# Designs tried in a protein design chat: VH-VL binders against Stromal cell-derived factor 2-like protein (SDF2). Part 10

Target 1, 181 residues: Stromal cell-derived factor 2-like protein (SDF2), of Arabidopsis thaliana (Mouse-ear cress) (q93ze8)
Amino acid sequence: VEITYGSAIKLMHEKTKFRLHSHDVPYGSGSGQQSVTGFPGVVDSNSYWIVKPVPGTTEKQGDAVKSGATIRLQHMKTRKWLHSHLHASPISGNLEVSCFGDDTNSDTGDHWKLIIEGSGKTWKQDQRVRLQHIDTSGYLHSHDKKYQRIAGGQQEVCGIREKKADNIWLAAEGVYLPLNE

## First folded at step 1 (VH-VL)

Design m9 (framework fv_mogamulizumab)
Fold by ESMFold2-Fast, scan of step 1:
Structure m9 (fold): chain C 181 residues (1-181), chain A 121 residues (1-121), chain B 112 residues (1-112)
Amino acid sequence: as target 1 above (181 residues)
Amino acid sequence: EVQLVESGGDLVQPGRSLRLSCAASGFTFSSYGMSWVRQAPGKGLEWVATISSGGSYTYYPDSVKGRFTISRDNAKNSLYLQMNSLRVEDTALYYCAREVYDFWSGYSDYWGQGTLVTVSS
Amino acid sequence: DVLMTQSPLSLPVTPGEPASISCRSSQSLLHSTGYNYLEWYLQKPGQSPQLLIYLASNRASGVPDRFSGSGSGTDFTLKISRVEAEDVGVYYCMQALQTPYTFGQGTKVEIK
């Protein structure tokens, strides 16, 4: 199935099978912004991300997302944007990935380049992709490093500037908006 | 000044339900996780529930899982513990506590005065 | 579940003398972050518990420097260098590495 602007998707980390997740817990260091983790369960209302264009583009709801497009991912429940910056991630010391802003507040730290692996021209369900943060060049990354306490058993999500097998994500579950004609 | 004030403790019969409340003041309630910890008369501390700052995550020991539900209302700065199917062994002083978290460091820094729950026939 | 065992359970101390409490866990509390998720709490008579130590060795805000925590993995110690009358109460260790969070059975410190 085609992933279009306006669709709400779950991003699954290919290697670990965890879903990209955010919750209302802020990081205790670095930016202090809302944290982003990998969640092991397939049923999780906090793992939906709305695919949005960068402000000022001509993209419309229902349009296909092309390979190489710069996009934003809005956490459905909290309305905050998937974000990165030059703060250190909690476990590995890589680039921190957080959620920032709201429906009216967004900055360039919310911009991610969609990189489709292989020859595909538009983003489809179950397709192998990378998300590269524009400002830092870091790839959205996860690994088998887990948090404790209220995020116990959830995996660290961070950014790294090297392309690796553990930078691959797939759009798995979702509420997919129909493709415009 | 951080304050946590529990209420709702009562004498109830086995099998009944009771709801405890904790009123928080002096800090940004929505930024902190919260916990309930109980202490049976003359006994030690036992953790019974934790809830994340926005309420999305809840954690319980098996002894209360399925019977107790922790919840919060951030607009009212209030924490709750809904206790169903009460047993004599649930008799205890129930404390609410503030959780200062990050992903590598966490602890309970402030505790309320407690509210007594007695389950007896 | 992680079992937490304290020793001794009762510790009478003469004022001004040192006191030491042991806490052992049934499995390692050392996480890949390099931290030990072990906490110490004090409950004074008739009062609510209060935090003394977090991450095995860090004193909480306002806690006197006569209190110190040490240890790693499965063996932890709380030391009071010179016990004061206000230090009487029950001391609990707690593991925060994994749910369910578990407390030791408590050590009652009392003045001789």
Scores: ipSAE 0.012, ipTM 0.533, lowest interface PAE 8.2, mean pLDDT 88

Design t1 (framework fv_gatralimab)
Fold by ESMFold2-Fast, scan of step 1:
Structure t1 (fold): chain C 181 residues (1-181), chain A 119 residues (1-119), chain B 111 residues (1-111)
Amino acid sequence: as target 1 above (181 residues)
Amino acid sequence: EVQLVESGGGLVQPGGSLRLSCAASGFTFSDHYMNWVRQAPGKGLEWVGQIRNKANSYTTHYAESVKGRFTISRDDSKNSLYLQMNSLKTEDTAVYYCARDYGDYFDYWGQGTTVTVSS
Amino acid sequence: DIVMTQTPLSLSVTPGQPASISCKSSQSLLHSDGKTYLNWVLQKPGQSPQRLIYEVSNRFSGVPDRFSGSGSGTDFTLKISRVEAEDVGVYYCMQGIHLYTFGQGTKLEIK
């Protein structure tokens, strides 16, 4: 199944099987922005992300997402954008990943490059991908490090500049919009 | 099954030194902050100090009563936590517990090891 | 240091009767992450401390539902709805917002 712009997806971390998650609790350190974590379990209403293009592009709802495209991921429940910046992440001290803005407020810190592993020209369900933050060059990353001071039991999500096995994600569950003709 | 086992306690004279160990098993030791907590005979619990994980540069924090005399260290390859106690005073007499930090609370405690500072 | 003050320091309860322990902190335990970092620890006679309640009201696995925690800001309460013989021990409140400090402990005895 093709992942198209406008689709709501759950991103699963390949190594840990945790889903990319957010809710309205802010980080207690660093930026104070809404926290992003890895959540165990398949049934989680806070793990849906809407795939959106960067403003001002020609991409339309229902268009396929091409390898190397710059995209934004909007948290469905809170309407905030998956975001990164130069603040330190709470556990590892890597690049902080947060949620920022709303339907009318978005900045370049919300821009991620989709990198499809192996061959393939468009993003498909269950395909191995990396998400590289444009401004910092950090890859969306998770590991088996649990928050000690926030979101107890959930895993840290952060950005790191090195390619590792822990940077691989899959679009797993979702509400997929039909591919345009 | 999470287990923490302290050792190294004993009788020591004022001004002496002692090193306590805590052996951890049943979890990924390297991911957790670890703490030492003590309890003087018939008294309440007193936090002694904390050592953070590698991601937080193994930073240490100490209660004011032990600063400059006690040093916490860890060896992640051996799943072990240590407390080096120098310039011991009679008021340091206590049962010393190793405790696993789960963010803002301690979810597992060891059995304790007794330190007696007396002439 | 954040000072934790418990009242009473001791109480004796007939089995089946309720017990209530208060804990006050010298400053708010509400963190910017939305959580309140107040925990309760139990030490039974001759045993190591054991976990009881975390973040005000969450019972650890295996803790009976007769135990309940409540409160906010600087004022917290631990309640036991029907005290049983196995509940004897010293109860400590503990703050985890700025490292760690414990209350003085409350000794629960059976009449």
Scores: ipSAE 0.000, ipTM 0.476, lowest interface PAE 12.2, mean pLDDT 86

Design t2 (framework fv_gatralimab)
Fold by ESMFold2-Fast, scan of step 1:
Structure t2 (fold): chain C 181 residues (1-181), chain A 119 residues (1-119), chain B 111 residues (1-111)
Amino acid sequence: as target 1 above (181 residues)
Amino acid sequence: EVQLVESGGGLVQPGGSLRLSCAASGFTFSDYYMNWVRQAPGKGLEWVGQIRNKANDYTTHYAESVKGRFTISRDDSKNSLYLQMNSLKTEDTAVYYCTREGYDSFDYWGQGTTVTVSS
Amino acid sequence: DIVMTQTPLSLSVTPGQPASISCKSSQSLLYSDGKTYLNWVLQKPGQSPQRLIYEVSSRFSGVPDRFSGSGSGTDFTLKISRVEAEDVGVYYCMQSIQLYTFGQGTKLEIK
């Protein structure tokens, strides 16, 4: 099924099977912005992300998301944007990934390039993709490094500049808006 | 803004009981491990107990000094943490703090509520 | 039960001078994840405790860079490069590798 602008999706890390998650806990180091982690459970209300275009584009709800598009991912519960910057991530010291802003406040640190692995013109459910942060060139990344004391051993999510197997994500569960004809 | 507000402290006789509450706001309470820490008059900090989140089955842990007498619970629907204190001793006289556990540390502390155990 | 021992128990410093507080644990605080679970907490007079440092050397958001933590294994140090009046209070080290235990506290006073 097509992932269209306005759809709410869960992003699953291919290698670990953890879902991209956020809650209102801020990082204690680096930016102090809302943290982003990998969550081991399939049923998690804090793992929904709304696919949105960058402001000022002609894209509208229901339009397909093309390979190579620059997008934003809005955390459904907190309304903040998936974000990155040059602060160090807490466990590995890679690029910090956080949530920033709100419905009216967004900046270029919220911009991610969708890279579809293999052939394919548009983003589909269960398709292997990478998300490359525009300003840092870091790929959305996770690994088997866990926070010991927070939220059940949730995994670190960070950005790294190298393409690795640990940069692959799939759009798994979601509320998919119908494709505009 | 993260807020933790304790209540329920007071004067109680040895062998008595008290229930402390902590009202949390400004964050998703259900995602966090929560702790109680106490401080006797003029003394240092002593960890009392922990309750984990739903993903960790609401597991509880207690300091040896209170094990069997104190029980920690939480109500995620009310964003509230509780400490049920039974068989109180004069040594339990302290200011009791509610704390949120961020990462591997206590990142926010409440204002505390005073418990005095005396005849 | 991990025992945390601080030295000194009290310290008087002239404003602008450095301060150093030592903390020793009865066993290593290094975990298999590569993290060392040593924290510092500050309690200012008449106030609730507040966060300061986690994972030996990481400052919490809002903590001035004049505070620095260092150490490994069982031996840790908190340093304040230039003590200010607002730094007065009791400093506690805390281990979080096996639940939680605090050091006995170090009282910092201004001369």
Scores: ipSAE 0.007, ipTM 0.546, lowest interface PAE 9.5, mean pLDDT 88

Design t3 (framework fv_gatralimab)
Fold by ESMFold2-Fast, scan of step 1:
Structure t3 (fold): chain C 181 residues (1-181), chain A 122 residues (1-122), chain B 111 residues (1-111)
Amino acid sequence: as target 1 above (181 residues)
Amino acid sequence: EVQLVESGGGLVQPGGSLRLSCAASGFTFSNAWMNWVRQAPGKGLEWVGQIRSKANSYATHYAESVKGRFTISRDDSKNSLYLQMNSLKTEDTAVYYCARVYYDSSGYFDYWGQGTTVTVSS
Amino acid sequence: DIVMTQTPLSLSVTPGQPASISCKSSQSLLHSDGNTYLNWVLQKPGQSPQRLIYKVSNRDSGVPDRFSGSGSGTDFTLKISRVEAEDVGVYYCMQGTHYYTFGQGTKLEIK
């Protein structure tokens, strides 16, 4: 199944099987922006992300997302954008990944390059991908480091500049808009 | 800038009561687990108790030495933490600090206030 | 209740020389979640306590790299590679694995 602009997806971290998650709780360290974590459950209303283009492009709802495209991921429930910057992540001290802005406020820290592993030209369900943050060059990353007593059992999500196995993600579930072709 | 400012300390008779406050600023107070830690004159640090966030149903936990006598509460709308101290003993004489626990800091205190002095004597 | 024991309780060091403080717990500080919640807290004369090192080896913001923490289970060490005059104070180890308890404190003095 094709993942098109406008589709709502759940991103699963390949190595840990946790889904990319956010909630209306800010980090206490670093930026103080809305936190982003890995969540172990499949049924989670806070794990949907809407695939959006960068503002000012010609992409429209239903268009395929090409390998190497620069995209934004909007958290469906809070309307904030998946974001990164030069603050330290709470557990590992890597690049902080947060949610920022709203439907009318977005900046370049919301821009991610979609990198499809292998020879695929467009993004498909269950395809191995990386998301590289444009401004920092950090790859969206997770690992088996868990927030403990406060965000119990949820995993740290951060950015690292090294390309490694821990930055592979799959669009595992979603509500996919029909392809315009 | 994270700030914690304690107030309400003073001189009290044995068996008396006193209420301490801690005013928080510079962070989202409602998400923090808040703690009281005390230090008797010339002695080391002793944890008194903790109150958790709304996500944890405002659960409270206390050191054995104060259970049944001290009550911790909070008012998230005022960014304030409280310690109600009843049946005070001379052994409760100490500087009382509020301290913050946040995210990966659940096992440690990342910010401390300046302290407020409580003296229990006749 | 986990008991924390520090040695030495007082330490006098010539500037530029290293210092080492030991901290032992009455039971393992490895939490069931996989983290070891041993922390070091510094109280400078006339000041409130401040975080120095958390979860064994992580330095707080602004703490110079001459401070290092190490250890596992029940045996932990704080090392200062080159003691400076500004390092004077009382160093406490604390555990956060089962609620919170502190060691007795180690007073660091300059010779």
Scores: ipSAE 0.015, ipTM 0.553, lowest interface PAE 6.4, mean pLDDT 88

Design t4 (framework fv_gatralimab)
Fold by ESMFold2-Fast, scan of step 1:
Structure t4 (fold): chain C 181 residues (1-181), chain A 119 residues (1-119), chain B 111 residues (1-111)
Amino acid sequence: as target 1 above (181 residues)
Amino acid sequence: EVQLVESGGGLVQPGGSLRLSCAASGFTFSDYWMNWVRQAPGKGLEWVGQIRNKANSYTTHYAESVKGRFTISRDDSKNSLYLQMNSLKTEDTAVYYCTRDLEYGMDVWGQGTTVTVSS
Amino acid sequence: DIVMTQTPLSLSVTPGQPASISCKSSQSLLDSDAKTYLNWVLQKPGQSPQRLIYLVSKLDSGVPDRFSGSGSGTDFTLKISRVEAEDVGVYYCMQGTHWYTFGQGTKLEIK
């Protein structure tokens, strides 16, 4: 299934099978912004992310997302953007990944490059992909390091500049907006 | 607004039982680890125990002074935390607070409920 | 259990004067994640405790910058640069490295 701009998707970490998750709980360190974690359950209303273009581009709702496109991911429930910056992540001390802004407030720290593994031209469900943060060059990353206090058992999500097997994500469940043409 | 409201305190005889409740609002209760902390009259704060969230299998841990007598439980569907106190002793007389854990320590405290164990 | 010892147990200060409270732990509070889980908590008369400082030196939102925390390992200090009437209460240090234990409390009074 083709993932188009406007689709709401769940991103599953390939190695751990945890879904990219956020909730209205801030980090207790670093930026103090809304935290982003890996959630072990399949049924989770806080794991939907809306695929959006960067402001000022020609992309519109229903257009396919091309390999190498710069995109934004908006947390459906809280309307905040998947974000990164030069703060340290809480467990591993890598790049912090958070949620920032709202429907009318977004900055360049919300920009991620979609990297499709293999020869695919456009983003499809279940394809192996990486998301590289534009400003820091960090890859969206997760691992088997779990929060002990705040999310208890949920996994750390962070940014790492090295390409690793733990940087691979798949668009799993979703509400897929139909392709325009 | 994040709030924790305790209830269920009162006067009990030594050897008796009492159940405290804590009603949570203003945050996603099911995501947090929760604690009970008590304060005896004119004394300092003492941690009683903790219950973790579903992701940590609702595991519980207790201070040595209450192990085997007190049980912590929670009902995420009702946003409620409980403390079942059995075999009460006069030294259990205290104000009991429920608290929320946030990564680096207890960040939100309830108003407290008073338990008096007297013969 | 980690034992937390506060000194002094009571302070009486005139408004505008500084105050300092010491907290010593029976073992290092540095955890395996390289963080030191030392908190400072204030209980004002007739009120529930409230956290002022976490991770040794970080102020909670809304806490005046008159408050500062410092220390490492087993020795920690809370300082108030100029005490105000609203600062009256009992101050506790709290460790979260191995469960939770509290110091015995320091009562701050205004002269």
Scores: ipSAE 0.005, ipTM 0.531, lowest interface PAE 10.7, mean pLDDT 88

Design t5 (framework fv_gatralimab)
Fold by ESMFold2-Fast, scan of step 1:
Structure t5 (fold): chain C 181 residues (1-181), chain A 122 residues (1-122), chain B 111 residues (1-111)
Amino acid sequence: as target 1 above (181 residues)
Amino acid sequence: EVQLVESGGGLVQPGGSLRLSCAASGFTFSGSAMNWVRQAPGKGLEWVGQIRSKANSYATHYAESVKGRFTISRDDSKNSLYLQMNSLKTEDTAVYYCARGDYYGSGSFDYWGQGTTVTVSS
Amino acid sequence: DIVMTQTPLSLSVTPGQPASISCKSSQSLLHSEGKTYLNWVLQKPGQSPQRLIYEVSNRFSGVPDRFSGSGSGTDFTLKISRVEAEDVGVYYCMQSIEYYTFGQGTKLEIK
């Protein structure tokens, strides 16, 4: 299934099978922005992310997302953007990944390059991808490092500048908008 | 904004019982470990106990001084935390605070309520 | 249980001067994962406790830069570089490696 702009998706970390998760709780450290974690459950209303273009582009709702496109991911429930910056992540001290802004407030720290592994030209469900943060060059990353006192053994999500197996994500469950074709 | 509001404090005789409540708002309560901390008049802070989230089976842990007498529970549908206090002693006289464990796992308490006063006296 | 010991228990400082509070734990607060579970909590007169520092040296959002934490293992220090009137209160160190225990508290007063 094609991932189109406007689709709401869950991103699954390939190696751990945890879904990219957020809700309206800030980090107590670093930026103080809304936290982003890996969640073990498939049934989680806080794991939906809306695929959006960078403001000012020609991309429209229902258009396919091309390999190498710069995109934004909006957390459906809180309306904030998947974000990164030069703050340390809570467990590993890598690059912090957070949620920032709202429907009318977005900056370049919300911009991610979609890198499709292999020869695919457009983003499809269950396809292996990396998301590279434009401003820091960090890859969206997770690992088997758990928050000790948080429900469900939620895992750290961070950014690292090296390509590793732990940077691979798949678009899993979702509410997929049909192609405009 | 995160808010924790305690209630249920009052005057009780030694050997009596009280139930405290903590109403949470401004965050997803069900995902947080919640704590009770007390402070006797003019004294320091003492951790009383903790309840973990559903994902950790609502596991409870208590300070030795209250074990067997106090029970912590929660109702995630009401965003509420409870402390059932039985067999109260004069040394249980304190302001009781509700405190949230932080989401990134530092073990710190990132938000505290205003407290509710429990006085155990004849 | 892990015992937390603070020195001094009371400190009186002229405005603009530095303050330093020591905290010692009865055992190491370093976890095998590499984190040191030492926190600082502030209680201002007549107010609820409030967050200050976590993992030895990290300031919570909104905490002024004049506050700094340092230390390792069993020995920790909280420093205020230039004490202001609003800093009056009781400072507690807290370990969170094995549940939670607090130091006795250090009362900071302005001369």
Scores: ipSAE 0.000, ipTM 0.498, lowest interface PAE 11.0, mean pLDDT 87

Design t6 (framework fv_gatralimab)
Fold by ESMFold2-Fast, scan of step 1:
Structure t6 (fold): chain C 181 residues (1-181), chain A 119 residues (1-119), chain B 111 residues (1-111)
Amino acid sequence: as target 1 above (181 residues)
Amino acid sequence: EVQLVESGGGLVQPGGSLRLSCAASGFTFSDHYMNWVRQAPGKGLEWVGQIRNEANSYTTHYAESVKGRFTISRDDSKNSLYLQMNSLKTEDTAVYYCTTDYEWELGYWGQGTTVTVSS
Amino acid sequence: DIVMTQTPLSLSVTPGQPASISCKSSQSLVYSDGNTYLNWVLQKPGQSPQRLIYEVSNRDSGVPDRFSGSGSGTDFTLKISRVEAEDVGVYYCMQGTHLYTFGQGTKLEIK
């Protein structure tokens, strides 16, 4: 199944099987922005992200997302954008990944390059992909480092500049909008 | 590499006071909850207290056995944790460990500092 | 306060034989986030405590796979499939659901 602009998806970390998650809890350090974590459950309403284009592009709802496209991911429940910057992540000291802004407030720190592993030209469900943050060059990353009860035993999500196996994600569950005819 | 180094232990008389220090390195100290745990000679481990991070307003929690006598504080600029012990009793004699909630609860422990309360 | 009770208080085991330690809590260790904050800690003679297992069944890095944790709610078990000489020490269960409390400890000795 094609992933199109406007689709709501869950991103599963390939190595840990945890899903990209956010909640209305800020980081205690760094930016103080809304935290982003990995959540082990499949049934989690806080793990949906809407695939959006960068403002000023020609992409429309229902258009396929091409390999190498610059995209934004909007957290469905809080309307904030997946974001990164030069603050340190709480556990590993890598690049902090947070949620920022709202429906009308977005900046370049919300821009991620979709890198499809292999020869695929457009993003499909269950394809191995990386998301590289434009401003920092950090890859969306997770690992088997957990927050304590403050974040419910959820895993750290951060950015790292090295291309590693821990940077691979799959679009798993979702509400996929049909491809434009 | 995470390191926790306790200091300040020694011999003190009943009713006296003593301040322990813990120097932390290898992690972002200011982000994490810090704990003190003690062990009396030949006995088991006993949690003493916790101090939270700035995002949780540096709130403190204490074991019932030490409430009103012990105070935990921290200095994030120095990566240091402190335990101020007042009105010391012979039953406070123990090795005192600094521990962090870094990564997972009580995941890292220092080497301990010995406090002896005796006449 | 959550009270943690360990059995047995001491074990003497021939090398290569299995060992099992039980831990019971006075109330459920399931936190409001659905996680169970039960840990196992080992103190070897003359050394500082070290955590072996967190959240019931997860081994810390470097902990041999002969160690396994299991259980739920209020009843937990640590098993060592084949005890080795280096496993000598005192084992503690610890809850992190409401602050922290430790069991009394189980001393493991080699015959």
Scores: ipSAE 0.010, ipTM 0.475, lowest interface PAE 8.1, mean pLDDT 87

Design t7 (framework fv_gatralimab)
Fold by ESMFold2-Fast, scan of step 1:
Structure t7 (fold): chain C 181 residues (1-181), chain A 122 residues (1-122), chain B 111 residues (1-111)
Amino acid sequence: as target 1 above (181 residues)
Amino acid sequence: EVQLVESGGGLVQPGGSLRLSCAASGFTFGDYAMNWVRQAPGKGLEWVGQIRSKAYGGTTHYAESVKGRFTISRDDSKNSLYLQMNSLKTEDTAVYYCAREDYDILTGYDYWGQGTTVTVSS
Amino acid sequence: DIVMTQTPLSLSVTPGQPASISCKSSQSLLHSDGKTYLNWVLQKPGQSPQRLIYEVSNRFSGVPDRFSGSGSGTDFTLKISRVEAEDVGVYYCMQSTQLYTFGQGTKLEIK
């Protein structure tokens, strides 16, 4: 199944099987922006992300997402954008990944390059992909380091500048918009 | 390497004032909530106060024993934490530690300085 | 303020024997989020304090499994199943449910 602009997807970390998750709780350190974590449950209403283009492009709802496209991921429940910057992540001290803005406020720190592993030209469900943050070059990353209180049992999500097995993600569950014909 | 180095301790008379500093290095100082914890001679640890990051409004909280007399501040451009101590009492005599909070701030302090000694006597 | 009370204030144990430290709070440490924020901290002679246990029973990375924490509400216990020479120091319980307060400390010595 094709992942099109406007689709709401869950991103599963390949190695840990945790889903990319956010909640209306800010980091206690770093930027103080809304926190982003890995969540172990398959049934989680806080793990949906809407695939959006960067503003000013010709891409429209239902269009396929091409390999190498620059995209934004909007957290469905809170309307904030998946974001990164030069703050340290809470557990590992890598690049902080947060949620920022709203439906009318977005900046370049919300821009991620979709990298499809292998030779596929468009993004499909269950394909191995990386998301590289444009401004920092950090790859969306997770690992088995877990938070203790605010996000108890949830895993750290951060950015690292090296390609590793731990920065592979798959689009898993979702509400997929039909592909434009 | 994370380092916290306290300074400014010394001998002061009751009713006097003293300002302690904590110089931080090896991390992005402005991102973290910081604390002061003290230990009187031969006694246990006592939390003094906390200052949160600017993202949380730079809010401060104090132990009841020092409230109204002590003020915590920070200068993120200098990677420095301060404790302004006014109306000092003999019971304020202690080693004062600078401590950094973990991300899950309620699990405690992940790094401590080595302390600076404050003696209040005449 | 929540007052934390430890017993005993000091204890001496022969190497290999168990040790147990009690910690009582003046109010329940159960937070409205369903968690109990009771932590254990160790200060070895001449050193700054170091973390041992968080949220009653969870060991920090690198803490030996001979250390265990238990309890709920207002009553908590730290146990060392087999005391070793390196365990000498002062043990503190610390509540972080409402800001921060420490117990008065328990000094552990080897006979």
Scores: ipSAE 0.000, ipTM 0.463, lowest interface PAE 10.5, mean pLDDT 87

